# VHH binders against Protein FAM237B (FAM237B): the designs that were tried, part 9

Target 1, 88 residues: Protein FAM237B (FAM237B), of Homo sapiens (Human) (a0a1b0gvd1)
Amino acid sequence: DFEFQKGVLASISPGITKDIDLQCWKACSLTLIDLKELKIEHNVDAFWNFMLFLQKSQRPGHYNVFLNIAQDFWDMYVDCLLSRSHGM
Key: E = the ipSAE of ESMFold2; O = the ipSAE of OpenDDE; V2 = 0.75 times the mean of E and O plus 0.25 times the DockQ between their complexes.

## First folded at step 4 (VHH)

Design c7 (from y9 with V97A L104G; framework vhh_7yz9_2)
Fold by ESMFold2-Fast, scan of step 4:
Structure c7 (fold): chain B 88 residues (1-88), chain A 123 residues (1-123)
Amino acid sequence: as target 1 above (88 residues)
Amino acid sequence: QWQLVESGGGLVQAGGSLRLSCTASGFTFGDYAMGWYRQTAGNEREWVAFIYSGGSTTYADSVKGRFTISRDNAKNTVYLQMNSLKPEDTAVYYCAARTYSGWGYKSNDYDYWGQGTPVTVSS
């Protein structure tokens, strides 16, 4: 559910795109599981549930972890969109 | 004005190591993805490694496991630690800063480049 996943990022980016590129969204979500060495199931829903957990956590460090992963997600997502617009 | 200055290149024997540095001025360094590219004579520049603002890193298959990219935002510097160097790594190495138009929007298509630092690996 992309509406749920966009909602998780809304605190960072109020201008979230309505039309989501499915391939880029999934690819970036899965790539960040590996790059951040997260100990979660390797699927898109597990990633965004983990992000929601970090965002809602009242532990001091968790929100900064959320922000760092979210920033990298947006950078990768935009790069993916750019790559696709320039021919696969 | 945007400026990227590379250092640390040189001549090294196969199996050796070098650390390249790239210091940036004229922009908010921590907000940008930084990368390393390399170019051999007669070829286009090829991507080597990227580090995103949140610390995630990506590597070209040819350097994965041998090279490590890192950054120090307080020093406005990005590093490339090159281990187990091979003659095929001989190139001029360039650092680049990648801009984007903001969150949820398409990226700026402008990359800023340094002057380059030559690396020669002898066999």
Scores: ipSAE 0.065, ipTM 0.503, lowest interface PAE 4.4, mean pLDDT 81

Design c8 (framework vhh_7yz9_2)
Fold by ESMFold2-Fast, scan of step 4:
Structure c8 (fold): chain B 88 residues (1-88), chain A 122 residues (1-122)
Amino acid sequence: as target 1 above (88 residues)
Amino acid sequence: QWQLVESGGGLVQAGGSLRLSCTASGFTFGDYAMGWYRQTAGNEREWVAFIYSGGSTTYADSVKGRFTISRDNAKNTVYLQMNSLKPEDTAVYYCAARTYTGWLSPSKYDYWGQGTPVTVSS
């Protein structure tokens, strides 16, 4: 259920806004994604925190969602990786 | 023609500052993610910074804390404020406008500038 999973997301990533949570969560249920409609670029930190949540999740389904989003938003994901992997 | 025009490059001493500008013409600037790349010592172009249409930013580690990317959609201009410049920052700096294409697609750049040279003397 969405409410349960949103609660888990918020506890792991307190910086994620409600609007970004809804947009990112909606993307997880879509097979065709409109990047401009999702407005992920308005909050790249929320995007990265959501991706970390999916990677760290104990549920195999969440990792599959991570892979799909990483592929769909490849350039943004790579930008986040390069920024974060170079450290603080 | 649809184009990006860079300006503000030049010669500066180590520890100094420069502000690069990139002005867009022929397309709707506000909907694009804008970025700066540089080409150092004859190597391939490397990413420096991006600013997304909503104002979120990302930076390469080598420039984090020293460079700031910003945009002015009313002027169709993106800026790169470069502080605490090092000789290693010597490069030709390129402005790029990119869009994402859909579903399981990599990023696509729509427009590139011609580049503006920056030389940092030790």
Scores: ipSAE 0.000, ipTM 0.146, lowest interface PAE 12.7, mean pLDDT 66

Design c9 (framework vhh_7yz9_2; at its last look DockQ between E and O 0.04; V2 from the best seeds 0.00; counts 0 for: pae E 15.5 > 2, unsure alone 63.8 < 65, placed apart)
Fold by OpenDDE, look of step 5:
Structure c9 (fold): chain B 88 residues (1-88), chain A 122 residues (1-122)
Amino acid sequence: as target 1 above (88 residues)
Amino acid sequence: QWQLVESGGGLVQAGGSLRLSCTASGFTFGDYAMGWYRQTAGNEREWVAFIYSGGSTTYADSVKGRFTISRDNAKNTVYLQMNSLKPEDTAVYYCAARLYSGWYSTSEYDYWGQGTPVTVSS
């Protein structure tokens, strides 16, 4: 559910409330599972459940990890949008 | 008044190691993705390694397992640790910065350094 996933990032990125590109959103989510070597299932729902877990966790450092991954996601997502806009 | 300054290049024997540094100034370093590229005379500049602003990394196949890119935002510095160097790694190494870009977009980087030469002897 993209509304749920957008809600996860809404606290740090107000722009995420806009319409999302489904292809870029999915691709970036899956790519980050590998890049960050996340020990989760390789699917988009698992990624955002993990992000929610980190965001809500009371363990020290988890929120910083959340922010780190969220920043990378945003960078990749914007890059994907720009690439697609150029016909790539 | 932005600037990227590479350092750490030099002569090294095959199998040796070298650590390159690139120090940035004049822009918000932490917001930028950083990349290392290399170029030999008569050839096009080729991508080596890339690190997103959040810290995710990716590498060219030719350097995977040997090179490591990292960043220290407190020092406005990106590093390239080069291990198990080969003669074919000989090149001028360039640091580049871009706000939102993939590693494949060389011409759209916002900032480029002047380069630091690396020579690997056999």
Scores: ipSAE 0.019, ipTM 0.350, lowest interface PAE 5.3, mean pLDDT 85
Fold by ESMFold2-Fast, scan of step 4:
Structure c9 (fold): chain B 88 residues (1-88), chain A 122 residues (1-122)
Amino acid sequence: as target 1 above (88 residues)
Amino acid sequence: QWQLVESGGGLVQAGGSLRLSCTASGFTFGDYAMGWYRQTAGNEREWVAFIYSGGSTTYADSVKGRFTISRDNAKNTVYLQMNSLKPEDTAVYYCAARLYSGWYSTSEYDYWGQGTPVTVSS
């Protein structure tokens, strides 16, 4: 669910809109699943559940991992949007 | 005021390795995403590898599994470890820096290095 996923990212991007480019959202999610640190199956739902786990985790360092991945997700998402807007 | 200084290029035999370094000064390095690009004579610059401010990496298909990008924010340096080099990897390699500005970001790079040549002989 996108409301769930938006809630995960709202802590670093309060200005996030409901008008999400679904193709870029999924592409960026799948790209981040390939990180060595994650090693989860290539599954969008698994990725967002992992992000929620990191966000709510009380373990040392987990929230910093969340912030780093969430910021990188936004940067990748912006790159995807710019590529699509400019036709290349 | 700002500088990006590449080093580590040179001549290497096919199958060999090189480590490129790019040291930054004059801006808040840790806030920037860093990339490596390469250019051969008569062609446009092509993207090789990118490392975002949070440490996530992405690679061009032509270099996946052979090249590794990394950064050391304490040293203001980004690295490109190049393994299993091929003659097709011969190019001038450039580092670039970009700061994301949210929804209104441009795809243009804020800073570019001058380039370091890499020659891979068969």
Scores: ipSAE 0.257, ipTM 0.616, lowest interface PAE 2.3, mean pLDDT 81
Fold by ESMFold2, look of step 5:
Structure c9 (fold): chain B 88 residues (1-88), chain A 122 residues (1-122)
Amino acid sequence: as target 1 above (88 residues)
Amino acid sequence: QWQLVESGGGLVQAGGSLRLSCTASGFTFGDYAMGWYRQTAGNEREWVAFIYSGGSTTYADSVKGRFTISRDNAKNTVYLQMNSLKPEDTAVYYCAARLYSGWYSTSEYDYWGQGTPVTVSS
């Protein structure tokens, strides 16, 4: 669920747990499945389960992949928030 | 075409040491993370140690404190220093290269050596 998803990034994105915009969170999660061509189910829970797997894996390359995707997610999410705050 | 050539394997008594080498050609060595894997007969390959392109290292729990991975980008070579060897370290050791950002993509980004056998006797 959403609390689990927030927890995955808490260690590298201070403040991510405040005032989360669920629409932006969902949209960015699903978009990254497509952009990174991930071989997982196309839903938000699957994305974050995959992210947790990468984060906790002892495989040397998995953490680097986690950081790359997490950075892209954060950038997209912030852009989404800014776009929504500038509406009428 | 790409090539990974391992050397340094052999027979050693328990408690002894070996240094494995793997020399690469045919790809941009400095851009790749390099690793060592091992395989016993009838089992899947097991990850042993890995060194990222930037020099950071990680190890399997079973070898931490005993094995050290290092790289020399000027010689396109990755090393595995194996100390305090145990009989359970007996395996064929493989050198591998993985693209930094392609870990979760296709197997087309992984290069493997032919393996070097290591035997640790009681």
Scores: ipSAE 0.000, ipTM 0.125, lowest interface PAE 15.5, mean pLDDT 77
ESMFold2 (binder alone), look of step 5: mean pLDDT 79; pTM 0.799

## First folded at step 5 (VHH; from c17, 18 letters changed; framework vhh_8pnl_2)

Design d1 (at its last look DockQ between E and O 0.52; V2 from the best seeds 0.00; counts 0 for: pae E 4.7 > 2, unsure alone 64.4 < 65, grease 25.3 > 24.2)
Fold by ESMFold2, look of step 5:
Structure d1 (fold): chain B 88 residues (1-88), chain A 122 residues (1-122)
Amino acid sequence: as target 1 above (88 residues)
Amino acid sequence: QGQLVESGGGLVQPGGSLRLSCADAGFTFGDYAMAWYRQAPGKERELVARIYSGGSTNYADFVKGRFTISRDNAKSTLYLQMNSLKPEDTAMYYCAARYPSLWEYTRSYDYWGQGTRVTVSA
């Protein structure tokens, strides 16, 4: 559910969902599952369900983990967009 | 406004190793995405390796496992360990820093060092 996925970050960045590149979005989500060795299903919905859990958790430290992953996601996503904009 | 300073460059033989360092005494590295770039004569500056604010790393394809980017936040120092160096790695190497922003789209790094020269020759 792509609209759900965008909604997870919208509370931190209201304009984040404009003109989303789906290929980069999916690739970065899956890559972070691998890089962070997350113990979840290897699919995009699972990644964003986990992100929502961290975002809404009251356990100390979970929100910081959410922010760190979100920061990495956004930076990787931007890098992906830049690499695609140089194609023919 | 911060001024990054690279060190550790030099002349090495093919197959050799170097460790580059990048520091700034007043700079809190943990909040920044940081990267190493290089520029050979007559070529455009290109990404070598990146470490994101959250700790994830990416490498350019030409690195092929030979280089490792790392960061010591307690010492405010970024490193690039370069092993199995090849003549084509000869270039000026630059460190760069960008503050990640979920609110704004940015294409470039905010701060750059002056560079350190790496020369790989027999």
Scores: ipSAE 0.140, ipTM 0.509, lowest interface PAE 4.7, mean pLDDT 80
Fold by OpenDDE, look of step 5:
Structure d1 (fold): chain B 88 residues (1-88), chain A 122 residues (1-122)
Amino acid sequence: as target 1 above (88 residues)
Amino acid sequence: QGQLVESGGGLVQPGGSLRLSCADAGFTFGDYAMAWYRQAPGKERELVARIYSGGSTNYADFVKGRFTISRDNAKSTLYLQMNSLKPEDTAMYYCAARYPSLWEYTRSYDYWGQGTRVTVSA
């Protein structure tokens, strides 16, 4: 559910209501599972469920981890969009 | 948001090491990706390494574990540790920074340094 995934980031990025490139979104989600060595299933839904878990967690440090991964996600997402825009 | 200033370049022999630095007085947490690029004489500028704001990194294929990109937020400095240098690594090395603009996709990087020259020669 793409709308669900957007909802996870809506609290920290109001711009998430804008149109999203689905291909870049999925690719970056999967890539971050590997880069961050997340102990989750290797699929987009698992990634965003994990992100939601971190966001809602009351455990100290989890929200910071959420923000960290979210920052990397947006950076990578921007790179993906720029690359695609230039035919790369 | 200040001027990016590279340093650390120089002449080294093959197999040698250099550590490049990029100072930015405006560098803070929340900045987007920073990167090192290089341009050899007669060649196009190419990505060397990138570090995203959350700390993830990626490297060009030619790096092959020889280089490490890192940042020190307290010092507002980006680094490129270069080991096992080869003559083909000879180039002008540039620091680049992208700052937060989540929904603007007009250019890859907002700021560039003047570069620091790396020469690898026996």
Scores: ipSAE 0.360, ipTM 0.736, lowest interface PAE 1.2, mean pLDDT 86
ESMFold2 (binder alone), look of step 5: mean pLDDT 78; pTM 0.791

## First folded at step 7 (VHH; framework vhh_7yz9_2)

Design f1 (from c13 with S101T W103P G104S T105G P106V S107T; at its last look DockQ between E and O 0.82; V2 from the best seeds 0.00; counts 0 for: pae E 3.6 > 2, unsure alone 63.8 < 65)
Fold by OpenDDE, look of step 7:
Structure f1 (fold): chain B 88 residues (1-88), chain A 122 residues (1-122)
Amino acid sequence: as target 1 above (88 residues)
Amino acid sequence: QWQLVESGGGLVQAGGSLRLSCTASGFTFSSYRMGWYRQTAGNEREWVAFIYSGGSTTYADSVKGRFTISRDNAKNTVYLQMNSLKPEDTAVYYCAAKTYTLPSGVTSYDYWGQGTPVTVSS
């Protein structure tokens, strides 16, 4: 559910209201599982469930982790869009 | 006025190490992806490593396991720790900040430093 996922990032990424490139969205989600060494199942739904968990968590530090991952996701997502627009 | 200033380049023997620094000014450093590129005479500039604003890193295959990119947002500085250097790593190394233009479209612009030369001797 990409609308749900967009909702998770809505407060962080101003461009999230744009139409989603599904390929870039999925690729970046999976890549971040590896780059951040997240201890979750390696799929897109698990990633965004984890993001939601962090966002809603009351544990100290979790929101900061959420923000860091969200920032990376957006940067990577935009990079992906740009690369594709250049035929890469 | 965005500015990037690299430092730390020099001559080093193969197998040696070098640490490059790039200090940024004129923009909100912590909000942008930073990266290192390198270029040899007559060749196109190639990317070496990126560090995104949230701290994730990615590397070119040729430098994985040897180079480490990091950032210190409090110092507006991005670093490239280069270990196990090889002669083929010889190049001018450039620091770059990638900006994005939203929301009317997805465009980007790279701000570059002046470069710092790295020479790895056999």
Scores: ipSAE 0.750, ipTM 0.881, lowest interface PAE 0.6, mean pLDDT 91
Fold by ESMFold2, look of step 7:
Structure f1 (fold): chain B 88 residues (1-88), chain A 122 residues (1-122)
Amino acid sequence: as target 1 above (88 residues)
Amino acid sequence: QWQLVESGGGLVQAGGSLRLSCTASGFTFSSYRMGWYRQTAGNEREWVAFIYSGGSTTYADSVKGRFTISRDNAKNTVYLQMNSLKPEDTAVYYCAAKTYTLPSGVTSYDYWGQGTPVTVSS
């Protein structure tokens, strides 16, 4: 359900619609569950369902939490891409 | 143009604490991943701690539980709180800012401060 996952981020980063490295996407999703100590199942779908919940929540603080986690995710994802490209 | 300025280094006894600060100017601080690295003479710089633009943190095994990285985006400042210092933590500590550009490909740019020396005595 990768297209669903990309849709969650589309509102804050519209320019990322070309082919995505699924291995990096999965790894970063799972890592953020651990780093943020999220109280959800440890799988990619659970992470993105949680992100969607935060994004659409009307509670004032939830959207800011969504934005922070989304930015962390993208940073980590780019690091993963760079590591696979350079291999130093 | 851009500048990263570290401060807070010095001489401290083993078991003591120091707080390093790194203040950024000339770029958009909140969009950067920030890190602390350290180096002794003749060796490569060693990663110590990293904080992502959204606040998540990660640490080298040698400092986990002793060091804490944090950021204050309103002050364009990243901090490294160093507790339970050991003589082996003696090094020059460098602040780094890492960014990337996406529209035409994934390109990474690293910016470095000039370093702040930390000496931990027995």
Scores: ipSAE 0.231, ipTM 0.622, lowest interface PAE 3.6, mean pLDDT 81
ESMFold2 (binder alone), look of step 7: mean pLDDT 78; pTM 0.772

Design f2 (from c13 with W103E; at its last look DockQ between E and O 0.62; V2 from the best seeds 0.00; counts 0 for: pae E 6.0 > 2, unsure alone 62.8 < 65)
Fold by OpenDDE, look of step 7:
Structure f2 (fold): chain B 88 residues (1-88), chain A 122 residues (1-122)
Amino acid sequence: as target 1 above (88 residues)
Amino acid sequence: QWQLVESGGGLVQAGGSLRLSCTASGFTFSSYRMGWYRQTAGNEREWVAFIYSGGSTTYADSVKGRFTISRDNAKNTVYLQMNSLKPEDTAVYYCAAKTYSLEGTPSSYDYWGQGTPVTVSS
């Protein structure tokens, strides 16, 4: 459910309302599981469920973790889009 | 007003270590992807390592396990710790900052430093 996932990111990314590139979206989600060493299942749904969990968590530090991951995701996602637009 | 200034380059023996620094001035780079590239005379500039604004890092295969990129947003500085250096790591190393935008169409802009030379002798 990409609309749900976009909703999770919408609070921090004004450009999330644009049509998404599914390939880049999925790739970046999975890549971040590895780069951030997240202790979750290695799939896109797990990643965004985890992001939602962090976003809604009342535990100190969780929101900051959410923001960091979200920032990385956005950067990586745009980077992916740009790379693909240049034939990569 | 925007500047990136690299430092820390020099001559080092194979197997040695070197730490590069890149300090930004004029703007805060907390929202930028920071990275290092390197270039040898007559060759294309190649990426070495990136650190995204949220802290995730990625490395070229040739430097994985040897180089570490990090950032200190409070100091507007990005670092490249280079360990186990090899002669093939000899190059001018450039610091780069990239901003991303998805307003309208995806876009980015790169800021570059002047470079710092690294020479690894065998």
Scores: ipSAE 0.720, ipTM 0.863, lowest interface PAE 0.6, mean pLDDT 91
Fold by ESMFold2, look of step 7:
Structure f2 (fold): chain B 88 residues (1-88), chain A 122 residues (1-122)
Amino acid sequence: as target 1 above (88 residues)
Amino acid sequence: QWQLVESGGGLVQAGGSLRLSCTASGFTFSSYRMGWYRQTAGNEREWVAFIYSGGSTTYADSVKGRFTISRDNAKNTVYLQMNSLKPEDTAVYYCAAKTYSLEGTPSSYDYWGQGTPVTVSS
């Protein structure tokens, strides 16, 4: 559920409700599973379920991990959008 | 006034190690993606390593497994730990910072340092 995925990032970037590029969204989600070596299934839903888990966790430090991954996702997503726009 | 200042370069024997530092001032360091690049005389600047705002890292194939990029946001500093150095790693090493442009026009690396030379002798 894409609305679920957008909700996870709403606290970090309120402007994510604009038109979302699904190819960039999927590519960046999967890339972060690889770069962070996350031990989860290699699919977009698994990534965002993990992000929600971190966001709602009561363990100290999990929210900071969430923020770090979310910042990286946003950096990569914006780069992807710009690359696709420039290449077209 | 912004500034990136590299340090830690020098002469080292092949197989040795060196740690480069790049200290930032005049901008919000924690919001920037940081990279290390290197350049030899007569050649284009080559990407070496990149660290995202949240700490994820990527490396050029030629240095993967030997170099480690890291950042300390409290000290406004990015590091490049270079191990198992080879003569072909000889270059001037540059620190760079890249941000997201909210105006929709991307800037490829907003800030560059002046470089720190590294010489690896055989």
Scores: ipSAE 0.041, ipTM 0.472, lowest interface PAE 6.0, mean pLDDT 81
ESMFold2 (binder alone), look of step 7: mean pLDDT 78; pTM 0.777

Design f3 (at its last look DockQ between E and O 0.68; V2 from the best seeds 0.00; counts 0 for: unsure alone 64.1 < 65)
Fold by ESMFold2, look of step 8:
Structure f3 (fold): chain B 88 residues (1-88), chain A 121 residues (1-121)
Amino acid sequence: as target 1 above (88 residues)
Amino acid sequence: QWQLVESGGGLVQAGGSLRLSCTASGFTFSSYRMGWYRQTAGNEREWVAFIYSGGSTTYADSVKGRFTISRDNAKNTVYLQMNSLKPEDTAVYYCAAKTYTLGSVTSYDYWGQGTPVTVSS
């Protein structure tokens, strides 16, 4: 559910809704599960459910973890976008 | 005014180790993904490693298992520990700060001036 996934980041970046590359989005989501060694199912919806949990959590530090993962995701995602365009 | 200053380069025997450092000033270091690149004469800069603002690390295949990137946000410093060095690792090594604004492809790219590393056979 891609619209759900985009919604998780929309609260901190409303512009995120424009022209998302699904292949890069999926690949970067799955990669972060591995790099962060997250204890969740290895699928894209599980990653974004975890991100939503962190975003909405009242426990100290969870929002900062959310922000750090979101920034890492975006940096990876944009690199993916640019790598797909450089081969043109 | 931003600045990245690399240090720790030099001459080392194959199989040896070096630790590169890069100290940042003039910007909010902890907000940036930091990286190392290297360049040999006549070639484009080659990516070596990134350490993300959230702490995740990624490596080029040619250095995975031998190099380790780390950061100390309190000291505004990123490190590259290079072990099991090979003559093919000979290059000028550059520190970089690279990040994108969330929701945008607008980037912030800062580069150091480089530190030379020579690995002798």
Scores: ipSAE 0.549, ipTM 0.793, lowest interface PAE 0.9, mean pLDDT 86
Fold by OpenDDE, look of step 7:
Structure f3 (fold): chain B 88 residues (1-88), chain A 121 residues (1-121)
Amino acid sequence: as target 1 above (88 residues)
Amino acid sequence: QWQLVESGGGLVQAGGSLRLSCTASGFTFSSYRMGWYRQTAGNEREWVAFIYSGGSTTYADSVKGRFTISRDNAKNTVYLQMNSLKPEDTAVYYCAAKTYTLGSVTSYDYWGQGTPVTVSS
């Protein structure tokens, strides 16, 4: 559910409600699973379920992990959009 | 005013190591993607490594396994540890900072003046 995924990130970026590039969104989600060495299933839904888990967790440190991953996701996502706009 | 100052470049023999540093000032360091590019005379600048604001790293294929990028937000510094250096790594290395505005899909870039790295065979 793409709207669900946007909802998770909307807590830190209200601009995520705008139209998004699905290709960049998916690619960045999967890439971060590898880069962060997340112990989850390698798919987009698993990534965002994990993000939701971290966001809602009351365990110390989980929210910081959420923020770090979310920051990387946004940076990478915008980077992807900019690269595509330049033909790269 | 913003500033990026690179250091650590120099002459090194093939197989040797160097550690580049880039210290930033004049902006919120922790919210920037930091990275390194390199350029040789007559060629286009090529990216080497990035470290995103959340800490994820990515590398050009030519340097994977040899170079490591890291950041110290408390020191406003990004590093490039270069191991197993090759003559083809010879270039001027540039520090770059990019910030991504949340929700607006915009970015802003800063560049350092560069530090030369020469790897002799």
Scores: ipSAE 0.732, ipTM 0.872, lowest interface PAE 0.6, mean pLDDT 91
ESMFold2, look of step 7: ipSAE 0.329; ipTM 0.636
ESMFold2 (binder alone), look of step 7: mean pLDDT 79; pTM 0.787
ESMFold2 (binder alone), look of step 8: mean pLDDT 79; pTM 0.789
OpenDDE, look of step 8: ipSAE 0.724; ipTM 0.863

